# Designs tried in a protein design chat: VHH binders against Band 4.1-like protein 4 (epb41l4a). Part 6

Target 1, 289 residues: Band 4.1-like protein 4 (epb41l4a), of Danio rerio (Zebrafish) (Brachydanio rerio) (o57457r11to299)
Amino acid sequence: FYCEVLLLDESKLILTTQQQGIKKSTRGSVVLDYVFSHVNLAETEYFGVRYCDRSHQTFWLDPSKTLAEHKDLIATGPPYTLYFGVKFYAEDPGKLKEEITRYQFFLQVKQDVLQGRLPCAFNISAQLAALAIQSELGDYDPYKHTAGYVSEYRFVPDQKEDLEDSIEQIHKTLLGQVPAEAENNYLAIAKTLEMYGVDLHPVFGEKQAEYFLGLTPVGVVVYKNKTQVGKYFWPRITKVYFKETQFELRVLGRDCNETSFFFDAASKTACKNLWKCCVEHHTFFRMPE

## First folded at step 17 (VHH)

Design s4 (from p6 with D57E)
Fold by ESMFold2, fold request of step 19:
Structure s4 (fold): chain B 289 residues (1-289), chain A 125 residues (1-125)
Amino acid sequence: as target 1 above (289 residues)
Amino acid sequence: QVQLQESGGGLVQPGGSLRLSCAASGFTFSDYVMSWVRQAPGKGLEVVSVIYPGYGETYYADSVKGRFTISRDNAKNTLYLQMNSLKPEDTAVYYCAASEGVYEVSGTEVYTDYRGPGTQVTVSS
């Protein structure tokens, strides 16, 4: 067995039979424990390890299954590629107990912004990028940070010169912020963005109209044409069910009446994954503290 | 061919313990929601405990909470129920049940896509 685990700092952790004793009979929890130990996490409940199947759909490694039981992973290698990341986004990352946990959240959210998964308006993009530069480079220093220095870094998907100018101006205002403070401020802004912590799943409604279900820290959000058309908080969701490609979400109204909403996934595999992710989110978030 | 087979039932005195096992085959065990349901004499089916795939979240009926422990071994395709501090009220036929794709928060709705033949548990002096 040979796999590479891609970490959020862009480094790799190599896991093999020869070095760690990992075999196809090894449970996912053992792999997860190696990764969590490597990055020094104690608050591990927010994190997981992903893999992609041949259809480019992503799945979370199941800690209770052997690697052999992850048939869609096994079909892709060897070698295998795994991705460490945040699985359950804390609604308020500032309440995470340990700095190392907040740091990993910072790295994840920075990646989400860069990859376009967390859209940001111009001014917010400039603020976030300036905080990321403050964390990376420290205080603005005109002797070190010559004209155009921001161009050496990428923070957002479409980083044009006017944005880079704004980033520089904001960086100048952040004097004295140590890296941990800048990272916390980054998260404090990012957590307010609409798509923060949203795991999107494509689904279809009546007449095959396309929707997305967003699994979020507070509940399930239904999107049509990037517009929210429904929102159901975790405590009010009473049943999550699938059969074949049909997905059912049952919701308790404030009048104590229950209503079921039905969607179709593109395949049974996609529907099962949506169900599993939804159940895992419900379990994690229905009792916030 | 899907099969579920319970074992470990029998006669015990009040306060005693039993461990039920359910051997499963013919489906991808690690993907299924597994449960124990029971039927006491003259009563309908009651959910005793549920264990979900993945993180293995569990539910217990109020009447057994703190006394019973559900677990699963996906490598052996086996479901377990450790029953401690048994009471005469626990007397029932205990069934192993499996369902794909169900998650329901009350824990009281019975879902049995597959169900075994059951094993008798009798708690009596």
Scores: ipSAE 0.477, ipTM 0.743, lowest interface PAE 1.3, mean pLDDT 90
Fold by ESMFold2, fold request of step 19:
Structure s4 (fold): chain B 289 residues (1-289), chain A 125 residues (1-125)
Amino acid sequence: as target 1 above (289 residues)
Amino acid sequence: QVQLQESGGGLVQPGGSLRLSCAASGFTFSDYVMSWVRQAPGKGLEVVSVIYPGYGETYYADSVKGRFTISRDNAKNTLYLQMNSLKPEDTAVYYCAASEGVYEVSGTEVYTDYRGPGTQVTVSS
């Protein structure tokens, strides 16, 4: 067995049979524990490891299953590629107990912004990028940071010169923020964005209308044309069901009546993944603590 | 082809015990929600117990709580129901049932995407 685990800091951890004793019969929890230990996490419940199948669908490694039981992973290698990341986004990352946990959240959310999963208006983009530069480079220094220095870094999908100029001006105002402070300020802004911590799954409704179901820290959100058209909090969700490609979400209203919403996924594999992710979110965000 | 086959039923005295087994094949057992569902003569299906995949969260009908224990062995693709302190009211055909995609907080709803032929349990003096 030969596996690369890509970490959020752009480094990789190599896991093999020869060095760690990891085999296809090894349980996913063992792989997760190696990764968590490597990044020195104690608050591991927020994190997981993903893989992509041959069709580029993503799945979370299941800690209770052997690697061999992850058939879509096994079909892709060897070598195998895994991706460490935040699985459950804390609603307030400032409440995370350890700085290393907040740092990993910062790295994840920075990727989310860069990849366009967390859309930001121009001014927010500039502010977030300036905080990221403050964390990476420290205080603005006019003798070290000449015009155009921001161009060496990418923070947003469409990073043009006017944005980079704004980033430079804001960086100048952040004098004295240490890396942990800048990272916490980054998260404090990002957590307020609509798409923070939203795991989008494409689905189809009536007349094959395209929707997305967003699994979020507070519940399931239904999107049509990038507009929220429904929001169902985790405590109100009483059933998550799928059969073949049909997905059902049943919600308890304040009148104690239940209403079911039905969607179709593109495939059984997509539907099963949506179901599993939804159940895992419900379990995590419904539990006390 | 999905196959579920129950065994372990029979005649037992009130207060006695039985252990039901269900051998499963044709699907990824560890991914499925497994349940025991029973049907007394002239009655509809009733959920007896449910066990979820992953963490193995369980549900029991009020009528069997404290007396029955559901368990699963994913390595052997086998579902179990340990039935203790049996009562005449427990007399029924017991079915092993499987559903891949159910998650329901009450635990009382019947989901039988796949169901075995059943095993008769008779509790009488």
Scores: ipSAE 0.465, ipTM 0.715, lowest interface PAE 1.5, mean pLDDT 89

Design s6 (from p6 with V102I)
Fold by OpenDDE, look of step 18:
Structure s6 (fold): chain B 289 residues (1-289), chain A 125 residues (1-125)
Amino acid sequence: as target 1 above (289 residues)
Amino acid sequence: QVQLQESGGGLVQPGGSLRLSCAASGFTFSDYVMSWVRQAPGKGLEVVSVIYPGYGDTYYADSVKGRFTISRDNAKNTLYLQMNSLKPEDTAVYYCAASEGIYEVSGTEVYTDYRGPGTQVTVSS
């Protein structure tokens, strides 16, 4: 058994039968423990390890299942590629207990911005990037940071020179911020963005119209053509059901009547995954802080 | 062929304990929502406890909270129900049930794909 875990700092953790005793019969929890220990993480509840199947669908490693029971994972390798990441986004990352936890959140969100999962306006992008630069390089130094020094880094999709210039200007104003402070400030801004912590699942509605269901810290959001058309808070969701490719979300209205919303997933596997992710989010975020 | 078979029922005095087991076969046990439901004489089916896949989130009816514990062993394809501090009102036939994808907050809906023949639990002095 040969597994590569991609970490948020872009390093790789290699897990093998020879070194760690990892086998197909190994429980997912064991793999998670190795990863969490490697990154020295204490607040593990926010994190997970995900993988992609042959169709590029993303799944979270189930800690209660053996690796063999992850059939879609087993079908991809060896090597088996896993990705460490934030599974449940804290509504307020600033309230996280450990600096290391916040650091990992910082890395995750930075990646989300870079990969376009977390869209940002120009000014916000510049601020976030400047804080990231402050964290990595420290204080601006005119002797070290000559014009164009930001161009060596990537922060957003299709990054242009105008953004880089803006980043450099903002960086000059961040004097004195230590990395932890810069990262905290980064997260403080990022958490206010609309798509922060949204786990998107593509689905179809009536007449095969394309939708996305977003699982968030506060509930389920429905998107149509990048427009939010529904938002249902977790306490209002009374039932989550799937059969084959059909997904049902039952919501309690203000009038105490329940309404069911139906969606179709691209496959039974996708539908099942959506259901599982929904249940896990509901479970996680209804727990007392 | 899907099979669910309960065991561990019997006669017990009030305040006593029983542990029910359910052996499952013929389906991917680890992917299913597993439940214990019961039917008392003259009453309908009621959900006692549910354990979900993955992290193993659980649900308990209010009447059994603090007394019953549901658990599962995926390696053995077995569902368990530890029943402590049993009461006469717990007397019922207990069924093991399996469902592929049902999550209900209230736990009142009995929706199952598969159900065992049941095991009798009698609590009497």
Scores: ipSAE 0.772, ipTM 0.899, lowest interface PAE 0.5, mean pLDDT 95
Fold by ESMFold2, look of step 18:
Structure s6 (fold): chain B 289 residues (1-289), chain A 125 residues (1-125)
Amino acid sequence: as target 1 above (289 residues)
Amino acid sequence: QVQLQESGGGLVQPGGSLRLSCAASGFTFSDYVMSWVRQAPGKGLEVVSVIYPGYGDTYYADSVKGRFTISRDNAKNTLYLQMNSLKPEDTAVYYCAASEGIYEVSGTEVYTDYRGPGTQVTVSS
């Protein structure tokens, strides 16, 4: 058995039968424990390991199953590729107890911004990118950071020269901010963005209308044409059910009446994955006091 | 083909204990929500306990909380119910039930996509 676990710092952890004794009969939890130990995480509950099938759909490695039971993973290799990442986004990453946990969140959210999963306006993009540069390069130094130095780095999907100029000006104002401080400030801004921590699943509603269900730290959000058209907090969700391709979400309204919403997924596999992710989110983000 | 088979029922005095088992086959056990449901004489079905896949969160009816423990062994495809401090009102037929896609927070809704034939538990002095 030979697999690469891609970490958020773009390094790899190589797991093999020879080095770790990992085989197809090994449970997912064992793989997770090797990854968590490697990155020195104590607050592991926020994180998981995912894989992509040949159709580029993603799934979280199930800790209770053997690797062999992950049929869509096994079909892709050998060799196998796994991706370490944040599974459950803390609503306030500043309250995470360990700096290493916040660092991993910073790396994840930076990737989310770069890949367009976390859209942000020009001014916010400039602030985030400047904080990322401060963390990576340290203080602005005119002898090291010659004209155009920002263009050597990518922080957002559409990084134009006017944005890069703004990033440079903000970087100059961050003098003395240590990497951990810059990373925490990055997260403090990013957590306020609409798409922070949103796990999108495509579904179809009535009249074949296309929607996305977003699993978020606070609940399930329904999107149509990139616009939020519904929001259901975890404490108000009383039932999550699927049968074949039909997904049901039952919510308790403010009037104490329950209403069920039905959606269709593209396949049973997609519907089951949506259901599993939704249940896991509900369990993790249960009612605060 | 899907099969669920309960065992471990019987006659027991009040305050006694029993352990129910349910052998499952014909489906991916580790993906399924498993539950124990009971039917007392002259009554409808009541959810006793539920155990979810993945992290293994559990639910217990108020009438059994603290006395009953649900567990599962995914490697053996087996569901268990340890029943302690049994009372006459626990007398019922106990069914093993399975559903692939149910998650319901009240715990009062019976989902029996698949259900075993049941095992009798009688608590009598």
Scores: ipSAE 0.477, ipTM 0.747, lowest interface PAE 1.4, mean pLDDT 90

## First folded at step 18 (VHH; from s4 with S30T)

Design t2
Fold by ESMFold2, look of step 19:
Structure t2 (fold): chain B 289 residues (1-289), chain A 125 residues (1-125)
Amino acid sequence: as target 1 above (289 residues)
Amino acid sequence: QVQLQESGGGLVQPGGSLRLSCAASGFTFTDYVMSWVRQAPGKGLEVVSVIYPGYGETYYADSVKGRFTISRDNAKNTLYLQMNSLKPEDTAVYYCAASEGVYEVSGTEVYTDYRGPGTQVTVSS
């Protein structure tokens, strides 16, 4: 067995039979424990390890299954590639108990912004990037940070000169922020963005109308034509069901009436994954009504 | 071919304990929602407890909460129900049930895509 676990700091952890005794019969929980120990996490409940199948769909490693039971992972290797990341996004990362946990959240959210999964407006992009550069480079220093220094770093998908100029100006205002402060301030801004912590799943409704289901820290959001058409808090969700490619979400309205919404996934595999992710989110985030 | 086989039932005095087991085969056990449902004499099926795949979230009917514990051993494809502080009203045939793709909070909805033949539990002096 030979596996690379890509960490959020872009380093990798190599897991092999020879070094850790990891075999295909090893439980996912054992692999997770090695990764969590390596990054020194105590608040592990927010995190997981994911993999991609040959169709580039992502799945979370199931702690209760052996590696061999993850057939879509096993079909891709050896070698195997796993991705450490935030599975359940805390609503307020500032309330996380340990700085190392907030650091991992910072790295994840920075990646989300860079990859376009967390869209943000020009001014927000500049603020976030300035905080990221404050964390990495420290205080602005005109002797170290010569003209164009920001262009050596990537913070957002469409990083043009006007944005980079704005980043530099904001960086100058951040004097005295230590890395942990800058990272916490980054998270404080990012947590307010619409797509923070949203796990999107494409689905189809009546007459093959396209929707996305967003699994979020507060509930399920239904998107049509890039707009929200429904938002249902986890405590209001009473049933999550799938059969073949059909997915059902049943919600309790404020009038105490239950309504079911039906969607089709592109495949049985996608539907089952959507169901599993949704159940796991419900379990993690459910709150008294 | 899907098979579910319960064991561990019997006659027990009030306040006693039993441990039910269910051996499963013919499906991917780790993907299925497993449950115990029971049928008391002259009554319909009642969900006793449910255990979900993955992190293993559990549900218990109010009548058994605090007294019964559901668990699963994915390595052995086996479902368990530890039944403590048994009462005469717990007398029923207990069925092991399996369903894929169900998650609901009411506790009153019965899902038995597959169901075993049952094991009799009798609580009597």
Scores: ipSAE 0.567, ipTM 0.769, lowest interface PAE 0.9, mean pLDDT 90
Fold by OpenDDE, look of step 18:
Structure t2 (fold): chain B 289 residues (1-289), chain A 125 residues (1-125)
Amino acid sequence: as target 1 above (289 residues)
Amino acid sequence: QVQLQESGGGLVQPGGSLRLSCAASGFTFTDYVMSWVRQAPGKGLEVVSVIYPGYGETYYADSVKGRFTISRDNAKNTLYLQMNSLKPEDTAVYYCAASEGVYEVSGTEVYTDYRGPGTQVTVSS
């Protein structure tokens, strides 16, 4: 058994039968423990390991199942490629207990911005990038950081020179911020963005119209053509059901009546995954702090 | 073929304890929502307890909270119900049930894909 876990710092953790005793019969929790230990996490509840099947659908590793029971994972390898990441985004990452946890959140969100999962306006992008630079390089130094030094880094999709210039200007204003502070400030800004912590699942509505269901810390968001058309807080969700490719979300209205919303997933597997993710989010964010 | 088979029922005095087991086969146990439902004489089916896949979130009817504990052993494809401090009103046929994708917060809806033949639990002095 040969597994590669891609970490948020872009390094790889290699897990093998020979070194760690990992087998197909190994429980997912064991794999997670290795990963969490490797990155020195104490607040592990926020994190997980995900993988993509051959159709590029993303799944979270189930800690209660053996690797063999992840059939869609087993079908992809060896090598088996896993990705460490934030599974449940804290509503306020600034309230996380451990610095290392915040650091990992920082890395995750930085990646989300870079990969376009977290869209940002130009000014916000510049601020975030500047904070990232402050974290990585420290204080601006005119002797070390000559014009164009930001161009060596990537922060957003289709990054242009104008953004880089803006980043350099902002970086000059961040003097004195230690990495932990810069990262915290980064997260403080990022958490206010609309798509922060949104786990998107593509679905179809009536007449095969395309939608996205977003699972968030506060509830389920429905998107149509990149526009939010519905938001249902977790306490209002009374039932989550799937059968085959059909997904049902039942919501308690203000009038104490329940309304069911129906969606279709692209496959039974996708629908099941959506259901599972929804249940896990609901469970996680209902837990008292 | 899908099979659910309950065991562990019997006669017990008030305040006593029983542990029910349900052996499952013929489906992917780890993917299913497992539940215990019961039917008392002259009453309808009611959900007693539910355990969900993944993190193992559990639900309990108000009448059994603090007294009953549901658990599952995925390696053995077995569902359990530890029943403590049993009361006469707990007398019923207890059924093991499995559902692929039902998450209902109130726990009042009895919706199952599969159900066992049941085991009798009688609490009497």
Scores: ipSAE 0.753, ipTM 0.891, lowest interface PAE 0.5, mean pLDDT 95

## First folded at step 19 (VHH)

Design u2 (from s4 with V50I V110L)
Fold by ESMFold2, look of step 20:
Structure u2 (fold): chain B 289 residues (1-289), chain A 125 residues (1-125)
Amino acid sequence: as target 1 above (289 residues)
Amino acid sequence: QVQLQESGGGLVQPGGSLRLSCAASGFTFSDYVMSWVRQAPGKGLEVVSIIYPGYGETYYADSVKGRFTISRDNAKNTLYLQMNSLKPEDTAVYYCAASEGVYEVSGTELYTDYRGPGTQVTVSS
């Protein structure tokens, strides 16, 4: 057995039968524990390991199943590729107990911004990138940071010269911030963005109209054409159900009446995954505001 | 050919303990929501406890919280109920139940795609 676990710092952890005794009969929890130990995490409840199937759908590794029972993973290799990441985004990362946990959140959210999963307006993009470069390079130094130095790094998907100029100006204002401080400030800004911690799942409504369900720290959000058209807080969700490709959310209204909303997933596999992720989110975030 | 078979019931004095087991076959056990449901004499069915797949999130009826512990062993396809500090009102037939795709927060709604024949638990002095 040979797998590569891609970490958030872009390094790889290689797990094999020879080095760790990992076989197809090994449980997902054992793989998770190796990864958590490798990155020195104590606050492991926020994190998981995911994989992509041949159809490019993503799934979280199930700690209670053997690797062999993850049939869509097994079909992709050997070698197998796994991805370490934040599964449940803390609503306030500043309340995380340990710096290493906040660092991993910082790396995850930085990746989310870079890959366009966490859209940011120009001024926010510049602030976040300046904080990231302060963490990476330290204080601005005109003898080390020659004109155009920001161009050597990528912080956002569409990084043009006007943005890079703004990043440089803000970097100059951050003198004295140590890496941990800059990373915490990055998270303090990013946690306020609309798409922070949103796990998007494509679904269909009537006449095959495309929607997305976002699983978020506060509840389930429904998107149509990149616009929020519904928001249901976790405490008001009373039932999550699936049958075949149909997914049901039952919500308790302020009038104490319950209403069910129905969506179709592209496949039973996608519907089951949506259900599982939704139940896991509900369980984790039972006390949202 | 789904089969659920409970065991471990019997006669116990108040304050005693029992451990119920349920052997399961004919479905992908690790994907199913598993539960214990009981029926006291002359009463309807009551959901006692639920354990969800994956992380193993649990639910307990108020009448058993702190005294009963549900667990599952996916390697053995077995569901368990550890019952401590038993009371005469716990006297019932206890059923092992399984359902797919259901998550309901009150825990009081009955969802039993499959249910075993039950095992008798009697708590009496």
Scores: ipSAE 0.646, ipTM 0.809, lowest interface PAE 0.7, mean pLDDT 91
Fold by OpenDDE, look of step 20:
Structure u2 (fold): chain B 289 residues (1-289), chain A 125 residues (1-125)
Amino acid sequence: as target 1 above (289 residues)
Amino acid sequence: QVQLQESGGGLVQPGGSLRLSCAASGFTFSDYVMSWVRQAPGKGLEVVSIIYPGYGETYYADSVKGRFTISRDNAKNTLYLQMNSLKPEDTAVYYCAASEGVYEVSGTELYTDYRGPGTQVTVSS
């Protein structure tokens, strides 16, 4: 058994039968423990390891199941590629207990921005990138950081020179911020963005209209044609159900009546995954952070 | 063939303890919501406890909170119910139930895809 775990710092953790005793019969929790230990995490509840099946659908490794029971993972064949990441985004990452936890959140969110999962306006992108630069390079130094030094880094999709120039200007204003402070400030801005911590699941509504269900720290968001058309806080969600490809979300209204919303997933597997993610989010965020 | 089989029931004095087991086969146990339901004489079915897949969120009826503990062993495809401080009102037939995709917060609605034949629990002095 050969597994490669991609970490948020872009390093790779190799897990094998020979070195760690990892087998198909190994429980997912064991794999998670190796990964968590490797990155020195104490607040492990926020994190997980995910993988993609042959259709590029993303799944979280279930700690209660053996690797063999992850049939869609096994079907991909070796090397088995896993991705370490934030599973549950804290509403306020600044309140996380451990610095290492916040650092991992910083890395995750930075990746989210880079890969376009977390869209942000030009000015916000510039601020975030400047903070990231401050964390990595420290204080601006005109002798070290000559014009264009930011071009060596990538922060957003389709990064342009005008953004890089803006980043350089902002970086000059961040004098004195140590890495932890810069990272905290980064997260403080990022958490206010609309798509922060949103786990999107494509579904179909009535008449095969395309929707996305977004699982968030505060509830479920419904998107139609990239427009938010619904938001339901976790306490209002009373039932989550799936059968085959049909997904049901029951919501308690202000009038104390319950309304069910129905969606169709592309497959039973996708629907089941949506259900599972929804249940896990509900469970996690129902408890106080 | 899907099969659920309860065991561990019996006669116990008030304040005593029992541990119920449910052996499951014929489906992917680790993916299913497992529950214990009971039916007392002259009463309808009621949910006692639920354990969800994954991280194992649990639900307990108010009447059994603090006394009963539900757990599962996926490796053994077995569901458990540890019942402590048993009371006469706990007397009932206890059923093991499985559901593939039902998450109901209140735990009051009974959704079952599969259910066992049940095991009798009698609490009497």
Scores: ipSAE 0.763, ipTM 0.894, lowest interface PAE 0.5, mean pLDDT 95

